# VHH binders against q9y6x5, part 245

Target 1, 379 residues: q9y6x5
Amino acid sequence: LPPKLLLVSFDGFRADYLKNYEFPHLQNFIKEGVLVEHVKNVFITKTFPNHYSIVTGLYEESHGIVANSMYDAVTKKHFSDSNDKDPFWWNEAVPIWVTNQLQENRSSAAAMWPGTDVPIHDTISSYFMNYNSSVSFEERLNNITMWLNNSNPPVTFATLYWEEPDASGHKYGPEDKENMSRVLKKIDDLIGDLVQRLKMLGLWENLNVIITSDHGMTQCSQDRLINLDSCIDHSYYTLIDLSPVAAILPKINRTEVYNKLKNCSPHMNVYLKEDIPNRFYYQHNDRIQPIILVADEGWTIVLNESSQKLGDHGYDNSLPSMHPFLAAHGPAFHKGYKHSTINIVDIYPMMCHILGLKPHPNNGTFGHTKCLLVDQWCI

## First folded at step 10 (VHH)

Design L10 (framework vhh_8dlx_2)
Fold by ESMFold2-Fast, scan of step 10:
Structure L10 (fold): chain B 379 residues (1-379), chain A 125 residues (1-125)
Amino acid sequence: as target 1 above (379 residues)
Amino acid sequence: EVQLVESGGGVVQPGRSLRLSCAASGFTFDDYAMHWVRQAPGKGLEWIGNIYESGSTFYNPSLKSLVTISRDDSTNTLYLQMNSLRAEDTAIYYCARGYTVYIRSGEYQTKFDYWGKGTLVTVSS
């Protein structure tokens, strides 16, 4: 019987929510498994980039999903949530479900993880759901568990994505304890439902389950806005992405655009592409624009308009507010072990090891996750 | 049937104040965020601000010091108070019922499902 893995993402689940709210179901999961308290994600700390980093083990500059909104100057293609099914954008890397299907006689299943409804290197998940935010967690879980139990070749890798607490984090902000408490309690109940369903179906003892997230959330305010229209006219540039990391494509001399932006706000850093800090690993890709603006935590970049968000993410990946956690349970994992920090790119080689797959070259370090695994020795 | 009816527009002298009203009917008014939007002659739509069902207000940064939005849920009425009116405030002012849609990439879109027909404000000496 081949090893099986279910990878679950709750979008925008900030690591310190575990300390500030009660999660009885998640804590029971952790008690018999492992917890990584902080996962250092990749820059920029956005949904599409970090979800693709989890399943490829690559920095954004290497896997090509460098933002939730992108532009390719050569092909003149645009990427956004409304136009995310073109394989062109996803083909710079090989995600784990593709490797799972191609290296072994195995199937993959997906409930809405970013990229799983796209043919990547002419390979799409054996079983998948087209993205639709209106589909309940229960329906996603029902499909995943059905496919895990009733597939030939067997489903050995499955993914499950849920939009909360990100949607509510944006709407209410993470400092709204009343609304966030309600949302996070519902997520904990969904984790309880997940565990109960797996136990009912006889999957729980033999399935490896990872629960993680792509990023955190920070509080925003109408008092912390950076208005680009106050320092540069739209005729000088094309805006590819806005906030909190703005991607600027100059229509005039790049140095002139840079000079107009560099003194725009004390709460924003302005970088020419080659001056982007090396620690971001956000430079070596044609989809990264010639000028990048990075807002300070909690500041929102706007175009002469108010912000719709009370919470946001995308900020510097050194910020603890941007970090998710990772919890795992199953035959591959120790019981009751806590680990402080891993890099989000480390998840991919760990998952390849669990599934017996040869990883593609990646930016992760298997040694960082060895202490989580029963068949490994820490050095 | 949902209806939004703006009133209080007209000709006003520079430097004066003016309060616009929007009478709402056909829905549970206190369940919705309400918005004010204007369109000056020869220009596009400019969002002024909104008020949530909670009473919290948010404004266009360029207009924040010049306007105040309020609501009276007992009369299903939305208000826009404008102070120190200038010639540039000459516009058709619209009341709109709004809702925020979350999309997967984490972007929010404010959508308007119902609009009033607008009320004209002319700032002239």
Scores: ipSAE 0.034, ipTM 0.456, lowest interface PAE 5.2, mean pLDDT 90

Design L11 (framework vhh_8dlx_2)
Fold by ESMFold2-Fast, scan of step 10:
Structure L11 (fold): chain B 379 residues (1-379), chain A 125 residues (1-125)
Amino acid sequence: as target 1 above (379 residues)
Amino acid sequence: EVQLVESGGGVVQPGRSLRLSCAASGFTFDDYAMHWVRQAPGKGLEWIGNIYESGSTFYNPSLKSLVTISRDDSTNTLYLQMNSLRAEDTAIYYCARGYTVYFRSGEWQTKFDYWGKGTLVTVSS
């Protein structure tokens, strides 16, 4: 039987939630599997960029999904969550489900992972659900397990995406223990449902399961706002993305726009594209705008208005608050092993190894994840 | 079925305070975020602020020091306390039931599915 892998994402699951709340179902999963306590994501620490980095092993400047809102000056195209179906945006990389389908005679299945309802290099996931936030976790799980059990060619790679705890993290903020406790308990119950369903269907013992996330969450406040309108008039630029990383397309000379912004707030760094720190790997793509503003942790950039976000992400990827975790269980993984940290781009070459796929060139390092795997040596 | 009824408006002198009420019926009040919105004569709608089901409040920054929003879930009532009223606060005040459409981008679109008919506040000497 070829190896099978189910990749599950709970959007916005901050790593240290595991230490501050109880997760009996997730803890049982980890006890018989592996835990990576922190995953260092890519910059910017946003949903679409990091979900695509997980499945391509590439930095955002390399895979082309550089933000949740993007603009291409040559084609005049816009990207957003409500306008994400144009293959143009996704074609700068080859995600693992495409590689899985093109190597050997294998199928892929997807329950709403970003990009899986888009044909990429003329290849769409063999089985997929169009994104619809109103579809329950139960329905997503039912479809994925049906496809894993009843497909020809066999489904060897499957993905499952869930919007929480990101939605609640934004609404309540990660420091709201009462509301976050309720939300995180529901997620733990969903993990319990996942494991139970796989056991009932006879899939559990032979399926590799990865549970991870794209980013964390930090506390925001109405007292930590940066009003961009205080520094520059709307007539001087087009705003491509706002907060906490603003993407500025100048309508006048770039240097003039930069000079109006550079001392706007002590809680925001202003970069010309070529001055963006090398450690971000956020420079070499035409979709990255000429001027980028980066707010300090917990600060929100606004246009003469309030922000209702008590939590946000997108901040510097060196911040522990931005880090998710990774837990895994299955025949490829050790039992009861804990690892401190990996890079989010390392997940892709590890998954390719588990599935026996030849990875496309990527920014991950297989050596960083080999201690998780039964068929490998730890250094 | 769903009804929102504002009250407490009227003529008030500059510098004074006024509290508006909104009586909600026909739905589970404590499951929804509630908003206050106003419209001055000849102007567009201006969002004043909201209160989530958790009790967390958010305000228009231009109005934050002048208003307080609260709720009483036992009586299904939303309140807007206004202080130091000025002639420019003359407007029709609406209470509205909000719901959010969440996007994976972490952005929210607040939509209003029910509005009250409004209560007029006139600030004049």
Scores: ipSAE 0.316, ipTM 0.654, lowest interface PAE 2.2, mean pLDDT 92

Design L12 (framework vhh_8dlx_2)
Fold by ESMFold2-Fast, scan of step 10:
Structure L12 (fold): chain B 379 residues (1-379), chain A 125 residues (1-125)
Amino acid sequence: as target 1 above (379 residues)
Amino acid sequence: EVQLVESGGGVVQPGRSLRLSCAASGFTFDDYAMHWVRQAPGKGLEWIGNIYESGSTFYNPSLKSLVTISRDDSTNTLYLQMNSLRAEDTAIYYCARGYTVYFRSGEFQTKFDYWGKGTLVTVSS
């Protein structure tokens, strides 16, 4: 039987939550598997960009999902969380479920991973659920496990996405220990449910399971706001994305807009597209706007209004607060091994190796994940 | 039956302070975020601020130094303290029960499911 992999994402699961809270079920999973303590995500540290980087192994400038809100000047199309179904936005890369379906006549299954309910290069996940935040974790898990056991051609790659702890991280902020403790305990219980379901169905011993996330979370405050309306009038630009990375499309001369913004706040860096730091790998795509504003950690960009967010993400990917973790268990992985850091783009070539797929050209380095795998020589 | 009843309005002189109350009944008050919203004569609704079930407060930036929102979960009561009242603060003040829907994009929407009938504050003479 071909190797099988289940990829699970808990949105916004900051790596250091593992050190500050108790996770008995996740700890048992890690004891018999592997833990990567920090995953360095791609910039911008947002949901859609990083989820697509996990499954393509590409930086955002290469896969084309460069933000949670995007504008294409040629077609005049807009992308958002509520308007994400146009294949145009996703077609600059080939995600792993498409490769899985095309190379060996295998099936893929998806419970709401970003992009899986969109046909990409005319290929949609063999089994999928349309995104609906009201669908319980249990229902998503029931569908995924049913598809893993009862499909022909066999489901060899499956994904499962859950919105917490991101939603609560935004609402309470990551430093609210009382509320975050409650939320994270519930997530640990869901991980326990997942393991028990897989054991009950006879899947556990032969299935590779990866539990990861797309980004972390940092504390915000009503005392750390940057008001763009204090520096520039709305008539001078079109706002494509706001906070904490603002995407500015000038309606007048670009230099004039830049000059109005460059000294707006000591807590924000203003870049012309060609001056964006090379380390971000966030420059070579038409969807990246002519002027980008990057707020300092914990600062929120607003338009003469307050922000309800006590936590946010999207900040510089060098910040440990923006990093998720990766835990894995299964026949491909060592037992009881801990690794310090990998890049989020390294997950894709590792998953291709586990599944026996030829990866598309990507920005990941297979060597960075070798120590996690039983069939590889470490060092 | 969910009820929100505002009180404490009336005629006040410029420069004075005023505290409004909202008595809540028919639901578990400490499970909900509560909001204050006002409407000046002939104008649209203006959001003043809110208080989460956790006690965290958020204010309209133009009003932050002039208002304080608090709650007493033991008496199911929401408060709005207003200081340095001006003629432009003349409005009907509404108490509203709210909830926040978060999206994967990090965007959110505040929705209101119940409103009080309002209390009139007139700042003159």
Scores: ipSAE 0.328, ipTM 0.659, lowest interface PAE 2.5, mean pLDDT 92

Design L13 (framework vhh_8dlx_2)
Fold by ESMFold2-Fast, scan of step 10:
Structure L13 (fold): chain B 379 residues (1-379), chain A 125 residues (1-125)
Amino acid sequence: as target 1 above (379 residues)
Amino acid sequence: EVQLVESGGGVVQPGRSLRLSCAASGFTFDDYAMHWVRQAPGKGLEWIGNIYESGSTFYNPSLKSLVTISRDDSTNTLYLQMNSLRAEDTAIYYCARGYTVYFRSGEYRTKFDYWGKGTLVTVSS
């Protein structure tokens, strides 16, 4: 039987939640598998960019999903949650489900992972669900497990996406122990349901399962706001993305816009595109706007209005609060092994190895993940 | 079924304080975020602030020093305390039940599904 892999994402699952809350089901999963305590995500630390980096092994400047809100000056196209199905945005990279379908006579299945309901290079996931936040975790799991058991060609790569704990992290903030405890317990119960379902269907022993996330979450406050309207008049620029990384398209001279912004707040860094720090790998793409503003951790950029977010992400990817974790179980993985850190782009070449696929050129380093795998020599 | 009834409005002199109440019925009050919104004569709707089911409050930055929102879940009542009233505070004040939709982008939108009929506050000498 060909090797099979299920990749599961719980959006916004900050790595240190594992140390501050109880996860009996997840801990049982880890005990018989592997844990990477921190995954260093790509900048900006947002949902669409990082989900696409996981499945392409590329930095945002290379895969083209550079933010959750984007503008292309040549085509005049806009990208957002409500307008994310145009293949134009996704075609700068080849995600693993496309490679899986094209290199071998194999199928892919997807329950709402970003990009899986879009034809990319004229290839859409063999089985998929159109994104709909109202669809339960159980329904997503039922479809994925049905497709894993009842497909020809066989489904060898499957994805499952869940919006929590990100939505609750935004609403309550990660420091609200009472509410976050309730939310995280519910997620742990869903992990228990996942494992139980796979065992009942006879899939558990032969399936590789990765549980990970795209980013973490940090505490925000009404006392930590940067009012962009106090810096610059709306008539001087078009706002492409706001917070905590603002993407500014100048309507006048770029240097004049930059000069109005550069000293406006001590809690915000202002970069001309060519001055964006090299460590971000966030410069070489036309969808990255001429001026980028980066708020300090926990600060929110606003337009003369309040923010109702008590938690947010998108901040500097060196911040531990922005890091997710990775846990995995299955025939490809060691049992009871703990690893400190990997880069989020390293997940892609590891998954290609597990599935026997030749990876497209990527920014990941297979050596960083080889200690997780039973068929690799570590040291 | 769902009803929101504002009270406490009327004519008040500049510089005085006023507390508005909103009596909620027909739903589990302590499961919802509640909002205050006002509309001055000839102007659009202005969001004042909200209070989550947890008791956490958020305010319009222009109004934060002038207002306080609170709730009593035992009586299903929402309150708006206003201090140092000025002529520009003359408006119809609405109680609204809201919910916040978070998108994967991290963008959020507050949607209102039920509104009270409003209570008029007139600030004049």
Scores: ipSAE 0.210, ipTM 0.584, lowest interface PAE 3.1, mean pLDDT 92

Design L14 (framework vhh_8dlx_2)
Fold by ESMFold2-Fast, scan of step 10:
Structure L14 (fold): chain B 379 residues (1-379), chain A 125 residues (1-125)
Amino acid sequence: as target 1 above (379 residues)
Amino acid sequence: EVQLVESGGGVVQPGRSLRLSCAASGFTFDDYAMHWVRQAPGKGLEWIGNIYESGSTFYNPSLKSLVTISRDDSTNTLYLQMNSLRAEDTAIYYCARGYTVYFRSGEYKTKFDYWGKGTLVTVSS
């Protein structure tokens, strides 16, 4: 009887792919559900920050996952894709699966959503898979559906993460219609498999399903490189993150490092931490470094070498190319409703409402998503 | 049985051009990115560049103006065109089959699973 929710992420699924490619399975899902055409993600528009914002409803400066590569000067700890299992990095917020397990004595299940294989505030997802990119979508789906049907206490919140189309977006670039068409058709087929599996198991009519993403993708080029080594020597700073947002930790006076960088390229903005634009909500956290460099869309920051990336993300969150979408289906959602835009932090309080959970303080606004929900009044 | 066989090496005068070839067999050549890597005497491996299945090319920026990589999928052949050869270009040149792994961070690592035996290029007067 308690409401159930499955949250699915396809990493790097740019919103306008929906208009430029055919998605018969996703369109059938949307026809009987809701579509939010653009989700305004948090800055920086990277995987770990935005996945954690979806499940906490917080800006990066508040939840503490401020980049895919981070350094904490107090503890001398480093965070990366290969070193993401230390709870220290995740403990500045309480994700929805922790709240779900603690408020109602319910279970959570996770197939590789960032953070779900880490104990956060001494609580780990009841059922989870350790992150392993070689595990198929089918195996992730099989585990999630098994846990949704065979758990005690019942699984009421489940997550499913898939690495595409992000990996192919980086490799080919979003403007490679031939390769991206093939990749996106495969994703649409996986969505078809998901719906078919849920129908076969009798879950489809009573399960709320959200399909979303963390960010988009923009085209890069070897002709659009910013060589950081051309304006500053490596001996003057420690590089914490490189591209397209560089995080600089000075080894000398901060002002001297800033002066060497500020006129380095017309295609990069250089900010002292306190001068970072307020609209980014990217200032009030010790993991944000003293100097931040922000490349213009499609420009790549390099260290005297080429980049093999034909696509990238991390750019200004006002750029439509950085925006994902959100589609949803289930008893909580209207059928055939289209909405223009929400903020990615708005997803968390909406999910808490669907599950009957009291949200932790967050940066989302429930009013922005209430028009998606059958039990709400939106004028 | 994957085989990569480099050819076209030899002694060349400084300032001249040279084209190396790599004949591939034992796999579907047009499904793979192909790389050129060199090793100068007493030095480590230096990546020259690659060509994707699509024909897109990427080069070591220190070598970009000096080299061109191309492929002929109908003959399963990879090429490296070198211009304005210098004494420091003296090296064993390897053809390699590789793949690029992209991480969630957008970082990448190039992995090589098969190498040719190499062809020696000596630039001397």
Scores: ipSAE 0.301, ipTM 0.646, lowest interface PAE 2.9, mean pLDDT 92

Design L15 (framework vhh_8dlx_2)
Fold by ESMFold2-Fast, scan of step 10:
Structure L15 (fold): chain B 379 residues (1-379), chain A 125 residues (1-125)
Amino acid sequence: as target 1 above (379 residues)
Amino acid sequence: EVQLVESGGGVVQPGRSLRLSCAASGFTFDDYAMHWVRQAPGKGLEWIGNIYESGSTFYNPSLKSLVTISRDDSTNTLYLQMNSLRAEDTAIYYCARGYTVYFRSGEYVTKFDYWGKGTLVTVSS
């Protein structure tokens, strides 16, 4: 019986939501599985970078998806949410679905996980859906479960991505208890639907399921804005990414641009690329721009404009508000075990172990996830 | 069917206050974010601010100290209170129904699907 794994992401699911709201379906999942209370994600704490770190086990400087908006100075190419299908951007790493297909003559299936609708090293997920936000969770789940049961070679690795609670976190902010309660209850109901579908199809007892997220969410305000236009004219630089981590490409002398920005706001740190803190692992890639601005938690960088975001992410990865959780259930996992913290890059080598795959070199440490697994010694 | 009708415009002297109203009909008003947008003669559209269904308000930073947006969901009415009016506030004022299009990059853009016909505010002596 080949091992099977379904990896589910609810975008922007902040870890402490589990303590502040009721999740009866998720709690039942955890009761017979494992919970990691905090997952320390990679910097920048954004969707595309962290989703790719989960499936590669690499820091952003190593896998090359360093932001949701990128510029490569060597090739002059631009990356954005509307222009993300060029394999060039994704080819600096080998995601687990590619490894799964190439090492063991197995199939992979994907419902909207970032990168799965792109051929990477000439290999695309065996079954996939092109990204479309209008496709329901139920349709994504129906496709994934069909592919898990009706594939040859067998689907052994499947992914399922959902945009909430990130979209609502941005719109309402995480401190809006009324709206967030409604959104999170809906997500818990979707988790209930997922478990029920897997039980109905006879998959539940033999499938490993991981439920996780890429980042958290913090409260923003129109009273916490940093206006770049107050400090520097647009003619001096090209803006590659704005908030809360701004990527600045100087059009004049780099030191002159740096000097105009360094005292712009007490709520923003300004770094020359070589001065970016080592703990971020955010220096060694051509897609990281010569000057990086990092806003303090809850502050938004703007260009003489209002921001309608009441919540945001992308901030320092040491902040608990930026951390997601990880819950898992299945034959590979202990039952009723709680663990405090892992790094998001540790998920990849754990998944490779569960699937019997040889991991590519990565930044994760298998030892950090050993206590979750029934076939490992915890000490 | 969906209708937004602005009222309260007219000629007003500099330094005075004015309150505009927008009467909404043909949809569930309390399910939508509502916006105020203005257009000065010969200029482009300038967003004034919005109010979400929750009652949270957001303003153009250049106008924040001068305007207040409120809503009365029991009467399906949106309001714009303007204080210390200046000649540069002369414009046609529109109310608009808004919705957001989300991108998984965390970016989203406000779209307007219905607009009123506007009410003219002239600030002059």
Scores: ipSAE 0.161, ipTM 0.550, lowest interface PAE 3.3, mean pLDDT 91

Design L16 (framework vhh_8dlx_2)
Fold by ESMFold2-Fast, scan of step 10:
Structure L16 (fold): chain B 379 residues (1-379), chain A 125 residues (1-125)
Amino acid sequence: as target 1 above (379 residues)
Amino acid sequence: EVQLVESGGGVVQPGRSLRLSCAASGFTFDDYAMHWVRQAPGKGLEWIGNIYESGSTFYNPSLKSLVTISRDDSTNTLYLQMNSLRAEDTAIYYCARGYTKYFRSGEYQTKFDYWGKGTLVTVSS
């Protein structure tokens, strides 16, 4: 039975949601599989950076997707959610679907995982859906399962991305028990649908399935705003990214911009690029701007405006509120095993092992995930 | 047929309070965020604030201490309470139905798909 892997992401699924809400379908999945209670993501704790770290095993400074909004001064290119299709942004790393297609002459399939609708090193996922938020979870699942069963060369690696609970986390905030309960119940129902579909198609017993997320969510407030316009005039800098990590490109002397910002708010740290804490692994890339502002948990950086976000992420990756979880089921995984913590970069070398692929150099440590796997000794 | 009908406008003296109402019909009111927007004579549209279906409220920072938005989902009615009225508050006040979409980047956009005809508030001595 050849190894196959389906990697599923529910965007913004904070790890402690598992302790505060009921997930009957996810709990049934975990009962016969494995649970990693916390996954320590990479900084900054944002969607595009962490999704690319999962599939490359690299810190953001190494894979080049350093934020959800980026600017390259030489080419004058801009990266955003609406302008993410240029291979230029993705070519600093080799994601697992490219490795899968090039090493084993096998196919990959993708339902909207970030980067899968872009040719990277002249290789695009064998089967993919162009990103469209209006496409239902069921349509994404239908395509993935069709490709897993009806592909030649066979699909051995498949990805599935879903935007919730991130969108609702932003709208309601994670402390809104009533609304978050409704949203998370719907996600648990989608997990039930996924398992049921795989069982009906005869895929369940021979398919490795990983359910994970890119980051968590923290509560924000209209009472916790940092107004940059109170500290510095727009004529002195170009704003590349705003909140909760602001990327500042100075139009004047960098030291002068830094001095105007460094005492702007007691709830924000201001760093010259070379002074960014080493633990963030967020220094060694030209796409990281000369000055980086990092808001304290729950604080929002604004430009003389209100923010409609009651929840946000992007904060310090040491914060438990920023951590997702990982659950997995399949022939590669133990049954009923719980593990406390892994790093998000550890997922890539684990997936390479499951698929029999040689990993590209990466920042993950295979030893951190070996206790999850039946063919490994956990010591 | 979606309808939004504002009421409660009129002439009011400076320093007084006024409550505007917006009666909604033709849709499931409790599924939507509702907004108040005003337009002073010879000026552009100014967003006052909104209330989500959850009851969470957001205000224009310039107006936060002066206004309160509330809703009664049992009667499909949106309210705007205004306190300490000033001459600058003279405007046509519009009720609007809106939708806020959050993108994967964390960016968001608010769009208005239906508007009332407006109610005139004149603040004068």
Scores: ipSAE 0.432, ipTM 0.701, lowest interface PAE 1.9, mean pLDDT 92

